# VH-VL binders against Cytochrome c-type protein SHP (shp), part 8

Target 1, 112 residues: Cytochrome c-type protein SHP (shp), of Cereibacter sphaeroides (p81238)
Amino acid sequence: GDTSPAQLIAGYEAAAGAPADAERGRALFLSTQTGGKPDTPSCTTCHGADVTRAGQTRTGKEIAPLAPSATPDRFTDSARVEKWLGRNCNSVIGRDCTPGEKADLLAWLAAQ

## First folded at step 18 (VH-VL)

Design q4 (from n1 with heavy chain S31K, light chain G28D)
Fold by OpenDDE, fold request of step 21:
Structure q4 (fold): chain C 112 residues (1-112), chain A 120 residues (1-120), chain B 107 residues (1-107)
Amino acid sequence: as target 1 above (112 residues)
Amino acid sequence: EVQLVQSGAEVKKPGSSVKVSCKASGYTFTKYYMHWVRQAPGQGLEWIGEINPKSGRTYYNQKFKDRATLTVDKSTSTAYMELSSLRSEDTAVYYCARGAYSSSWYFDYWGQGTLVTVSS
Amino acid sequence: DIQMTQSPSSVSASVGDRVTITCKASQDIKSYVAWYQQKPGKSPKLLIYDASRLESGVPSRFSDSGSGTDFTLTISSLQPEDFATYFCQQYYRYPLTFGGGTKVEIK
């Protein structure tokens, strides 16, 4: 890919103006939200709480694990990451994620 | 019911320090960031910093990073804001405010405020 | 830092009036804006977040419009309890910053 988890996180941190907080990212990932689509109340809805394991879409399609430890090429394509964060944040939260939220999410995910 | 109850008003001399407390109740203390915001008399709001009560992670407005210290006591669900080297310009009402969500940077609940007056 | 330029600083209005308050961000902050109401001697109260979401319990006469750099809080029909000071806040980037406030006074 054109990037790395570290580079992506750094970029989001720069945009946010603050270091990422993996704990906050974890909390967001595991949280149940009411602002997004009713059938996607959480990141865990599709990806599961254990991101080292495969997830599935609402239609039952398998999703490769989010954790780089299980899917090494995760978070190595800038455009792809941005696209999916955009889609998934809107689905779960009901809006785009802030740079800080993106940083936090990736900081946690990248450590898995 | 979510409540943030702050300590009482303070009168301080220049050069001294003040420590304001904010006791949280009605929710899981460690689940939400706690922020501190101040408001000088008749003025707007100024963000001081935030703390993750779970991890203790802090981040400050650069304006205050050398003088402000945010801490928490998880056992009592209490957040603290200490401001040192006080000057007259620090006279303000200081608020603790809960981040609306674990990753949110707007504030859904506020303490009642603590007036800190700095004067000779 | 992102400056939130709020205008006007004060406005005199009557019950039933439409009141608009604007905030201009010094850079694109997308929709990461919150609005607060503050009455004398009280702490701010969250009205709107994410630029368009009303906080629970907030009357529908409050609304926000805008994205990017320009945001507007509108009170469609001012009620007696709405006389207060209003603040915008951005949370796109640290440090979090607020507008200077708009005092809505009785005409």
Scores: ipSAE 0.874, ipTM 0.947, lowest interface PAE 0.4, mean pLDDT 96
Fold by OpenDDE, fold request of step 21:
Structure q4 (fold): chain C 112 residues (1-112), chain A 120 residues (1-120), chain B 107 residues (1-107)
Amino acid sequence: as target 1 above (112 residues)
Amino acid sequence: EVQLVQSGAEVKKPGSSVKVSCKASGYTFTKYYMHWVRQAPGQGLEWIGEINPKSGRTYYNQKFKDRATLTVDKSTSTAYMELSSLRSEDTAVYYCARGAYSSSWYFDYWGQGTLVTVSS
Amino acid sequence: DIQMTQSPSSVSASVGDRVTITCKASQDIKSYVAWYQQKPGKSPKLLIYDASRLESGVPSRFSDSGSGTDFTLTISSLQPEDFATYFCQQYYRYPLTFGGGTKVEIK
């Protein structure tokens, strides 16, 4: 890929103007939201609470584990990461994630 | 019911320090960031900093980084803000405010405020 | 730092009036804006977040519109309890910053 988890996080931190908080990212990932699509109330809806395991889309397609420990090439493509964060944040939260939220989410996921 | 109850008004001399407390109740203290915001008389609002009560992680407005210290006591669900080297310009009402869970960057509950007056 | 400029600084209005308050950001902050109401001697109260989401318990006469740099808080029909100072706030980037406030006064 063209990037690494560390590089992505650093970029989002720079945009946010603050360092990432992995714990806050975890909380967001596991949270139930009411602002997005009714059928996607949480990141865990598709990815599960254990990101080292495979997930599933609402249409039944398998998703490889989000954790780099299980899927080594995760978060190594800048455009891909931005695209999926855009889609998933809107589906779950009902808006784009802030740079800070992106940094927090990746900081937690990258540590898994 | 969520409540944030702050300590009483303070009168301080220039160069001294003040420590304001904020006791939280009605929710899980460690699940929400606590922020501090001040408001000088007749003026707008100014963000001071934030703290993660669970981890103790802090982040400050650069303006206050060298003078403000945020801490928490998890056993009493109390947040503290200490401001040192006080100046007359620090005269303001200081608020603790809970960061909303979903975003953590806007504030859904506020303390009643603590007036800190700095004068010779 | 991101500056939030509110206008007007004050407005005189009567009960039943439509009141609009503008907040302009110094850069594109998407929809990461919150609005607060503050009455004399009281702490701010959250009204709207994410530039369009009404906080629970807030009357429907309050609404927000806008994205990017220009945001507008509207009170469709001013009520006696609405006379207060209103603030916008951005949370796109640290440090978090507020507008200067708009005082809605009785005409």
Scores: ipSAE 0.874, ipTM 0.947, lowest interface PAE 0.4, mean pLDDT 96
Fold by ESMFold2, fold request of step 21:
Structure q4 (fold): chain C 112 residues (1-112), chain A 120 residues (1-120), chain B 107 residues (1-107)
Amino acid sequence: as target 1 above (112 residues)
Amino acid sequence: EVQLVQSGAEVKKPGSSVKVSCKASGYTFTKYYMHWVRQAPGQGLEWIGEINPKSGRTYYNQKFKDRATLTVDKSTSTAYMELSSLRSEDTAVYYCARGAYSSSWYFDYWGQGTLVTVSS
Amino acid sequence: DIQMTQSPSSVSASVGDRVTITCKASQDIKSYVAWYQQKPGKSPKLLIYDASRLESGVPSRFSDSGSGTDFTLTISSLQPEDFATYFCQQYYRYPLTFGGGTKVEIK
């Protein structure tokens, strides 16, 4: 990769204008939302609540764990992270995430 | 039903401090951000800052950073805003406002407001 | 800081009129605008968030549109309970900022 988790978080914090709140990121990840697609009401729909475990696509294909503790190269490729955020935020919330939401999510996930 | 009930109106002299309370009921206090917003008479709204009641994280509008202090008491589900070094320009109605579930950056419930009058 | 410039500052209208209120952001804020209604002597009330979602209990005569820097709140047929001041709020970045308000008055 072209980046690190710390660099990505710092960039999103600068765009948001404030330091991240990892607990808010955890709450967002675990939340059930109504604005997105009905079949993906939460990030946990595909990734599960325990991000150290493998997830599944809606068709049952395995997704490597999101936690860097289990998948060490997580959050080291800025293009992949933006794609993940775009897909998940739009599917779950029904819009792109704000810079603050991105900062919060990564601050929590990167510590896992 | 969600309710935010604020303390009563206050009259203060310049240079003093005020502490406004906001008691929450009808929801899990620690699951929602609390914000403070003020409105000078006949004027618009100005965001003061926010607090995460679960973690205690605060972030302030830089205009108020040196004078505003946000705190919570989880045992009573009460948020507090203290504003120090008061000036006549601080005369306003002060609101507590709850961050929405879907996103903590807009406010789905507001307290009734507390008028703080600063005059000599 | 992102400034939200709201216009007009006031509008005089009759029951049944279509009312439009605009907000202009000082920079691109995508679609991250919320709208509030405030009746005299009362607290603000959330109307619209997340790029045109209506808050629960808000009548369908309220809608918004816009993206980037230019945003509009529309009341399609003004009712007596709609005479109030309306505010936009951006939530793209800190500090959170509001428009100056638009007072909708009886003509």
Scores: ipSAE 0.765, ipTM 0.909, lowest interface PAE 0.9, mean pLDDT 91
Fold by ESMFold2, look of step 18:
Structure q4 (fold): chain C 112 residues (1-112), chain A 120 residues (1-120), chain B 107 residues (1-107)
Amino acid sequence: as target 1 above (112 residues)
Amino acid sequence: EVQLVQSGAEVKKPGSSVKVSCKASGYTFTKYYMHWVRQAPGQGLEWIGEINPKSGRTYYNQKFKDRATLTVDKSTSTAYMELSSLRSEDTAVYYCARGAYSSSWYFDYWGQGTLVTVSS
Amino acid sequence: DIQMTQSPSSVSASVGDRVTITCKASQDIKSYVAWYQQKPGKSPKLLIYDASRLESGVPSRFSDSGSGTDFTLTISSLQPEDFATYFCQQYYRYPLTFGGGTKVEIK
């Protein structure tokens, strides 16, 4: 891909104006939200709480594990990462994620 | 019910320090960021900094980074803000404010405020 | 730092009037603005977040609009209990910054 997890995180940190907090990223990923679609109250609805395991779409199709330890090329394509963030943030939270939220999420996910 | 109860008003001399406490109740203390915001008399709001009570991560407004220290005591669900080298322009009401559940960058519950007066 | 310039600094209006308060950001902050109400001697209260979501218990006469750099808070029909100072806050990037406030006086 056109990037690396470290480069993406650094870019989002620069946009946010502060270093990421990976623990806050984990908390956001696991959280139950009410602002998005009713059938996706959490990122874990499709990805599960264990990101080293395969997830599932609402229609039952498999999603490859989100963790780079299980899917080594995760977070190496900037367009795909922005698409994933856009879909998940809007579906779960009901808005685009802020630069800080993106930095936090990736800092946590990239370390999995 | 979520409550944030702050320590009482303080009168301080220039050059000294103040430490304001914020006791949280009615929720899981470590699940929410804590912020500190001040309001000088007749003025707007100014963000001082934030702390993640779970990890201890802090980040400060650069205006305060050399003088402000944020800490927590998880065993008592209490956050603290210490401001050193006080001067007259530090006279303000200091608030603790909880980051919202869905996003830690805006504040859904606030303490009652602590007036800190710096005078000779 | 992102400066939030809030106007007017004060408004005097009658019960039933429409009141509009504006905030201008010094750079593009997308839609990451929150609004607070502060009554005299009290701490701020969250009104609106996440691009027009009302906090629980906030009357529907409160609304906001805007994106990019220009944002408004509207009170569609001013009530006596709306006497307060209102603040915008950006949460796009650090440091978190607030507008200077708008005091709404009902006369």
Scores: ipSAE 0.708, ipTM 0.899, lowest interface PAE 1.3, mean pLDDT 91
Fold by OpenDDE, fold request of step 21:
Structure q4 (fold): chain C 112 residues (1-112), chain A 120 residues (1-120), chain B 107 residues (1-107)
Amino acid sequence: as target 1 above (112 residues)
Amino acid sequence: EVQLVQSGAEVKKPGSSVKVSCKASGYTFTKYYMHWVRQAPGQGLEWIGEINPKSGRTYYNQKFKDRATLTVDKSTSTAYMELSSLRSEDTAVYYCARGAYSSSWYFDYWGQGTLVTVSS
Amino acid sequence: DIQMTQSPSSVSASVGDRVTITCKASQDIKSYVAWYQQKPGKSPKLLIYDASRLESGVPSRFSDSGSGTDFTLTISSLQPEDFATYFCQQYYRYPLTFGGGTKVEIK
């Protein structure tokens, strides 16, 4: 791909003006939200709490594990990452993720 | 009910240090960032810094990074802000504020504030 | 740092009036704006976040509009308990910053 998890995180950190907090990213990923779509209250709704395992869309379609340890090419396409963060943040949170939230999420996911 | 209860008013001399406490209750202390914000008399709000009570991770406004120290005591669900090398312009009401769960970047609950007066 | 320029600094109004407060960001901050109400001797109170989401318990007469750099808090019909100082805040980028405040006073 055109990028790497580390490069993406660094870019989001630069945009956020602060270093990423993987723990905060974890908390966000595992959290139940009320601001997004009713059928997607959490990132875990589709991806599961264990991101080393495959997930499923609401229609039952399989999603490859988010963890780079399980899916090596995860977070290596910048455009794809932005696209899916855009979609999923809106579905779960009800808005786009901030640069800081993106940094935090990726920091945690990249460590899995 | 979420509550943030801060320590009482302080009067300090220039060059000294002050440590303000903020006891949290009514929620899981380690699940929310704690922020500190100050307000000089009749003025606006100024963000000092944040702390992750679970990990102890801190991040400061660059303006305060050399003088402010944020800490927590998880056993008592208490956050602390220490400000050293106090100056007259540090006179302000200091607030602890809970970062909202989603992003922790806006503040849904605030302490009652602690007036810190710095005068010679 | 992102500057939040709030205007006006004060406004005189009467009960029932429509009150509008503006906050201008020095750069595009999308919709990452919160609004607070502060009464004398009290702590700020969260009113709105994510530019358009009303905090629980906040009356529907409070609303926000805007995206990018220009944001507006509106009180559709001012009530006696609404006389206070209001602040905007951005959380798009660190350090977190606030507007200078707008004091809504009795005319």
Scores: ipSAE 0.872, ipTM 0.947, lowest interface PAE 0.4, mean pLDDT 96

Design q4 (from n1 with heavy chain S31K, light chain G28D)
Fold by ESMFold2, fold request of step 21:
Structure q4 (fold): chain C 112 residues (1-112), chain A 120 residues (1-120), chain B 107 residues (1-107)
Amino acid sequence: as target 1 above (112 residues)
Amino acid sequence: EVQLVQSGAEVKKPGSSVKVSCKASGYTFTKYYMHWVRQAPGQGLEWIGEINPKSGRTYYNQKFKDRATLTVDKSTSTAYMELSSLRSEDTAVYYCARGAYSSSWYFDYWGQGTLVTVSS
Amino acid sequence: DIQMTQSPSSVSASVGDRVTITCKASQDIKSYVAWYQQKPGKSPKLLIYDASRLESGVPSRFSDSGSGTDFTLTISSLQPEDFATYFCQQYYRYPLTFGGGTKVEIK
């Protein structure tokens, strides 16, 4: 707990230079990408399309739901959020996410 | 085939407004951001702003915030850029440009451009 | 605003030459640069995005490199159809900004 969802989103918005677009974040989360690893074409590969439900790692280990409605302390630890973003953006897209992409994703996920 | 077809060239007087249209075809209009970029004669490219056709969200280069208005008509898959209080320095080719699927911040398809000439 | 300083403003080269074009960002923009080609009287065309991905139909002789503030576009073996002006664009933060362009002329 060193932060809140609102504080993280505001920080990424400041870095991007514009307010987030949560719908763009949703579209990115659900999208199929070709730049990353072949076995993770989408964030939904491990997290599913319904972020209120548990996901699963590629080896079968359970991942707690991403939605704060189901996992109330989501997005309250800045190091964990950066780790999640780094892993998912690189695995799915093949690069780190931009500040704008991070703002968009968090704006959408935090409202779930 | 993705196409962005813009309205024709315009000659305008200083102090007036211009509205350029950009009709999109060959893709789902609401799934991609639309941007507007201009290029003055012999000059580089200048980003004007963006619109999310699904939600209507806009964001503008602060240089244009008080003069530019971006809109869409989802029923005709058409984006519009209106620039008011025109002056001679606004003479340029104006492009609509589609944000890419993988990232909405660079542009994979461009309209043919619309020359707007501002003269007395 | 992030300024993109592009050099040279023009270059004249022979078919088969290696041509490099540089962009320097006024701040660290990680790797978030795209490159465009614009032929006279035409709209720009996307060449490279997402840290070195070539747009569909772009020849493999085009590549880029760099991170932080210094970026290059390389044409490994210049062809007659490569006569054009090239622009870099940063997409790290708003407002989106472009380099001033590099005109490549074929001798």
Scores: ipSAE 0.715, ipTM 0.898, lowest interface PAE 1.2, mean pLDDT 91

Design q7 (from n1 with heavy chain S31Y)
Fold by ESMFold2, look of step 19:
Structure q7 (fold): chain C 112 residues (1-112), chain A 120 residues (1-120), chain B 107 residues (1-107)
Amino acid sequence: as target 1 above (112 residues)
Amino acid sequence: EVQLVQSGAEVKKPGSSVKVSCKASGYTFTYYYMHWVRQAPGQGLEWIGEINPKSGRTYYNQKFKDRATLTVDKSTSTAYMELSSLRSEDTAVYYCARGAYSSSWYFDYWGQGTLVTVSS
Amino acid sequence: DIQMTQSPSSVSASVGDRVTITCKASQGIKSYVAWYQQKPGKSPKLLIYDASRLESGVPSRFSDSGSGTDFTLTISSLQPEDFATYFCQQYYRYPLTFGGGTKVEIK
């Protein structure tokens, strides 16, 4: 890809105006939300709580693990990351994620 | 019931420091960011900074970075804000405010406020 | 820093009136604005967050709209208990900043 996890995180931190908090990102990933689609109340609905394991779409299609430890090329394509964030934030929360939410989430996921 | 109970009003001289406490109850203290916001008499609200009670991570409005210190005591579910080198323009009501669970950047519960008066 | 300019600074209205309060950001903040109510001598209270979601217990007469730089809080039918000062807050970028407030008085 066109980037690295560190470069993506730094870009979102610059947009947010502060360093990321990976623990806040973990909390967001695991949280149950009411604002998005009823069928996707959490990021864990499709990805599971253990991001080193494969997830599934609502129709059973496999999703490769989010963790770079299990899928080493994660977070190396900026366009693909933005698409993933856009889809998941809107499906789960019902809005785009803020720059700070993106920074936090990636900081946590990239360390997995 | 979520409650944030702050320490009592203080009167300080210029150049001194103040430490305001905020005791949290009714929720898991380490799950929510704590923020500090002040309001000078007849003025709007000004964000001072934030702390993650779980890790101790802090981030400050640059205006206060050299004078404000945010800490927590996890064992008593208490947050603290210390402001040093006080000036008369620091006279304000100081609030602790809890960040919302999923987003942490807007505040769903506020303490009752602590009036700090700085007079020469 | 993102400046939030709120208008009007005060409004006098009758019970039952529709009241609108505007907030303008100095740069684009998408839809990342929250609204608070502060009654005299009290702490602020969250009204609206996450793109027009009402906080629990907030009456349905409160709503907001807007994106980018221009945002509006609307009280569709003003009630006597709505006498208060209202603040907008952006949460797009640090430092978190607030509008100067709009005092709503019942005439």
Scores: ipSAE 0.600, ipTM 0.881, lowest interface PAE 1.9, mean pLDDT 90
Fold by OpenDDE, look of step 19:
Structure q7 (fold): chain C 112 residues (1-112), chain A 120 residues (1-120), chain B 107 residues (1-107)
Amino acid sequence: as target 1 above (112 residues)
Amino acid sequence: EVQLVQSGAEVKKPGSSVKVSCKASGYTFTYYYMHWVRQAPGQGLEWIGEINPKSGRTYYNQKFKDRATLTVDKSTSTAYMELSSLRSEDTAVYYCARGAYSSSWYFDYWGQGTLVTVSS
Amino acid sequence: DIQMTQSPSSVSASVGDRVTITCKASQGIKSYVAWYQQKPGKSPKLLIYDASRLESGVPSRFSDSGSGTDFTLTISSLQPEDFATYFCQQYYRYPLTFGGGTKVEIK
């Protein structure tokens, strides 16, 4: 890939103007949202609460674990990560994630 | 019912420090960021900083970084803002405000405010 | 820092009037804007976030539009309890910043 989790996080932190908070990222990931699609109220809906385990889309398609510890090539392609965050944030939250939210989410996920 | 109850008005001399408290109730204190915002008389709102009550992580507006200190006491669900080296332009109503943990950038609950007057 | 330029600073209106308040960001902030209402001697009250979502309990006469740099709060039919000062706030980037406020007063 063209990047790394650390590089992505640093970029989002720079855009946000503040360092990431993995704790806040965790909270966001595990939260139930009402602003997105009704069938995707949480990141955990598809990825599960344990991101070291495989997830599943609403259509039943398997998703590789989000945690880099389980899927080493996670968050190594900047364009792919942006695309993923774009889709999923809109699906769960109902809008794009802020740079801060992206930083927080990746900070937590990268630590798993 | 979520409530944020702040300490009473303060009158301070220039150069001194003030410490405002904000007692939270009606929710899990450590699950939400606490922010501080001030409002000078007849003026707009100015963000001072944030604190994660669980971890103690803070981040400040650069304008206040050297003078503001945010802390919490988890045992009493109380947040504190201390501002040092007070000057007349620090005269303002200071608010604590809750930010949702998963959406900690806008504020759904506010304290009633604490007037801090700095005068010679 | 991102500046939020709010206009007008004040507006005189009557009950039933349509009131429009504008907030202009110094750079693109997508839809990461919140609006607050503040009455004299009281703390701000959250009205809208994400530039279109009403906070629970907020009347439907309040609405927000816009994205990028230009945002508008609209009160479709002003009620007696709506006379207050309104503030916009961006949360795209730290530090969080507010508009200067718009006082909606009785004509």
Scores: ipSAE 0.880, ipTM 0.949, lowest interface PAE 0.4, mean pLDDT 96

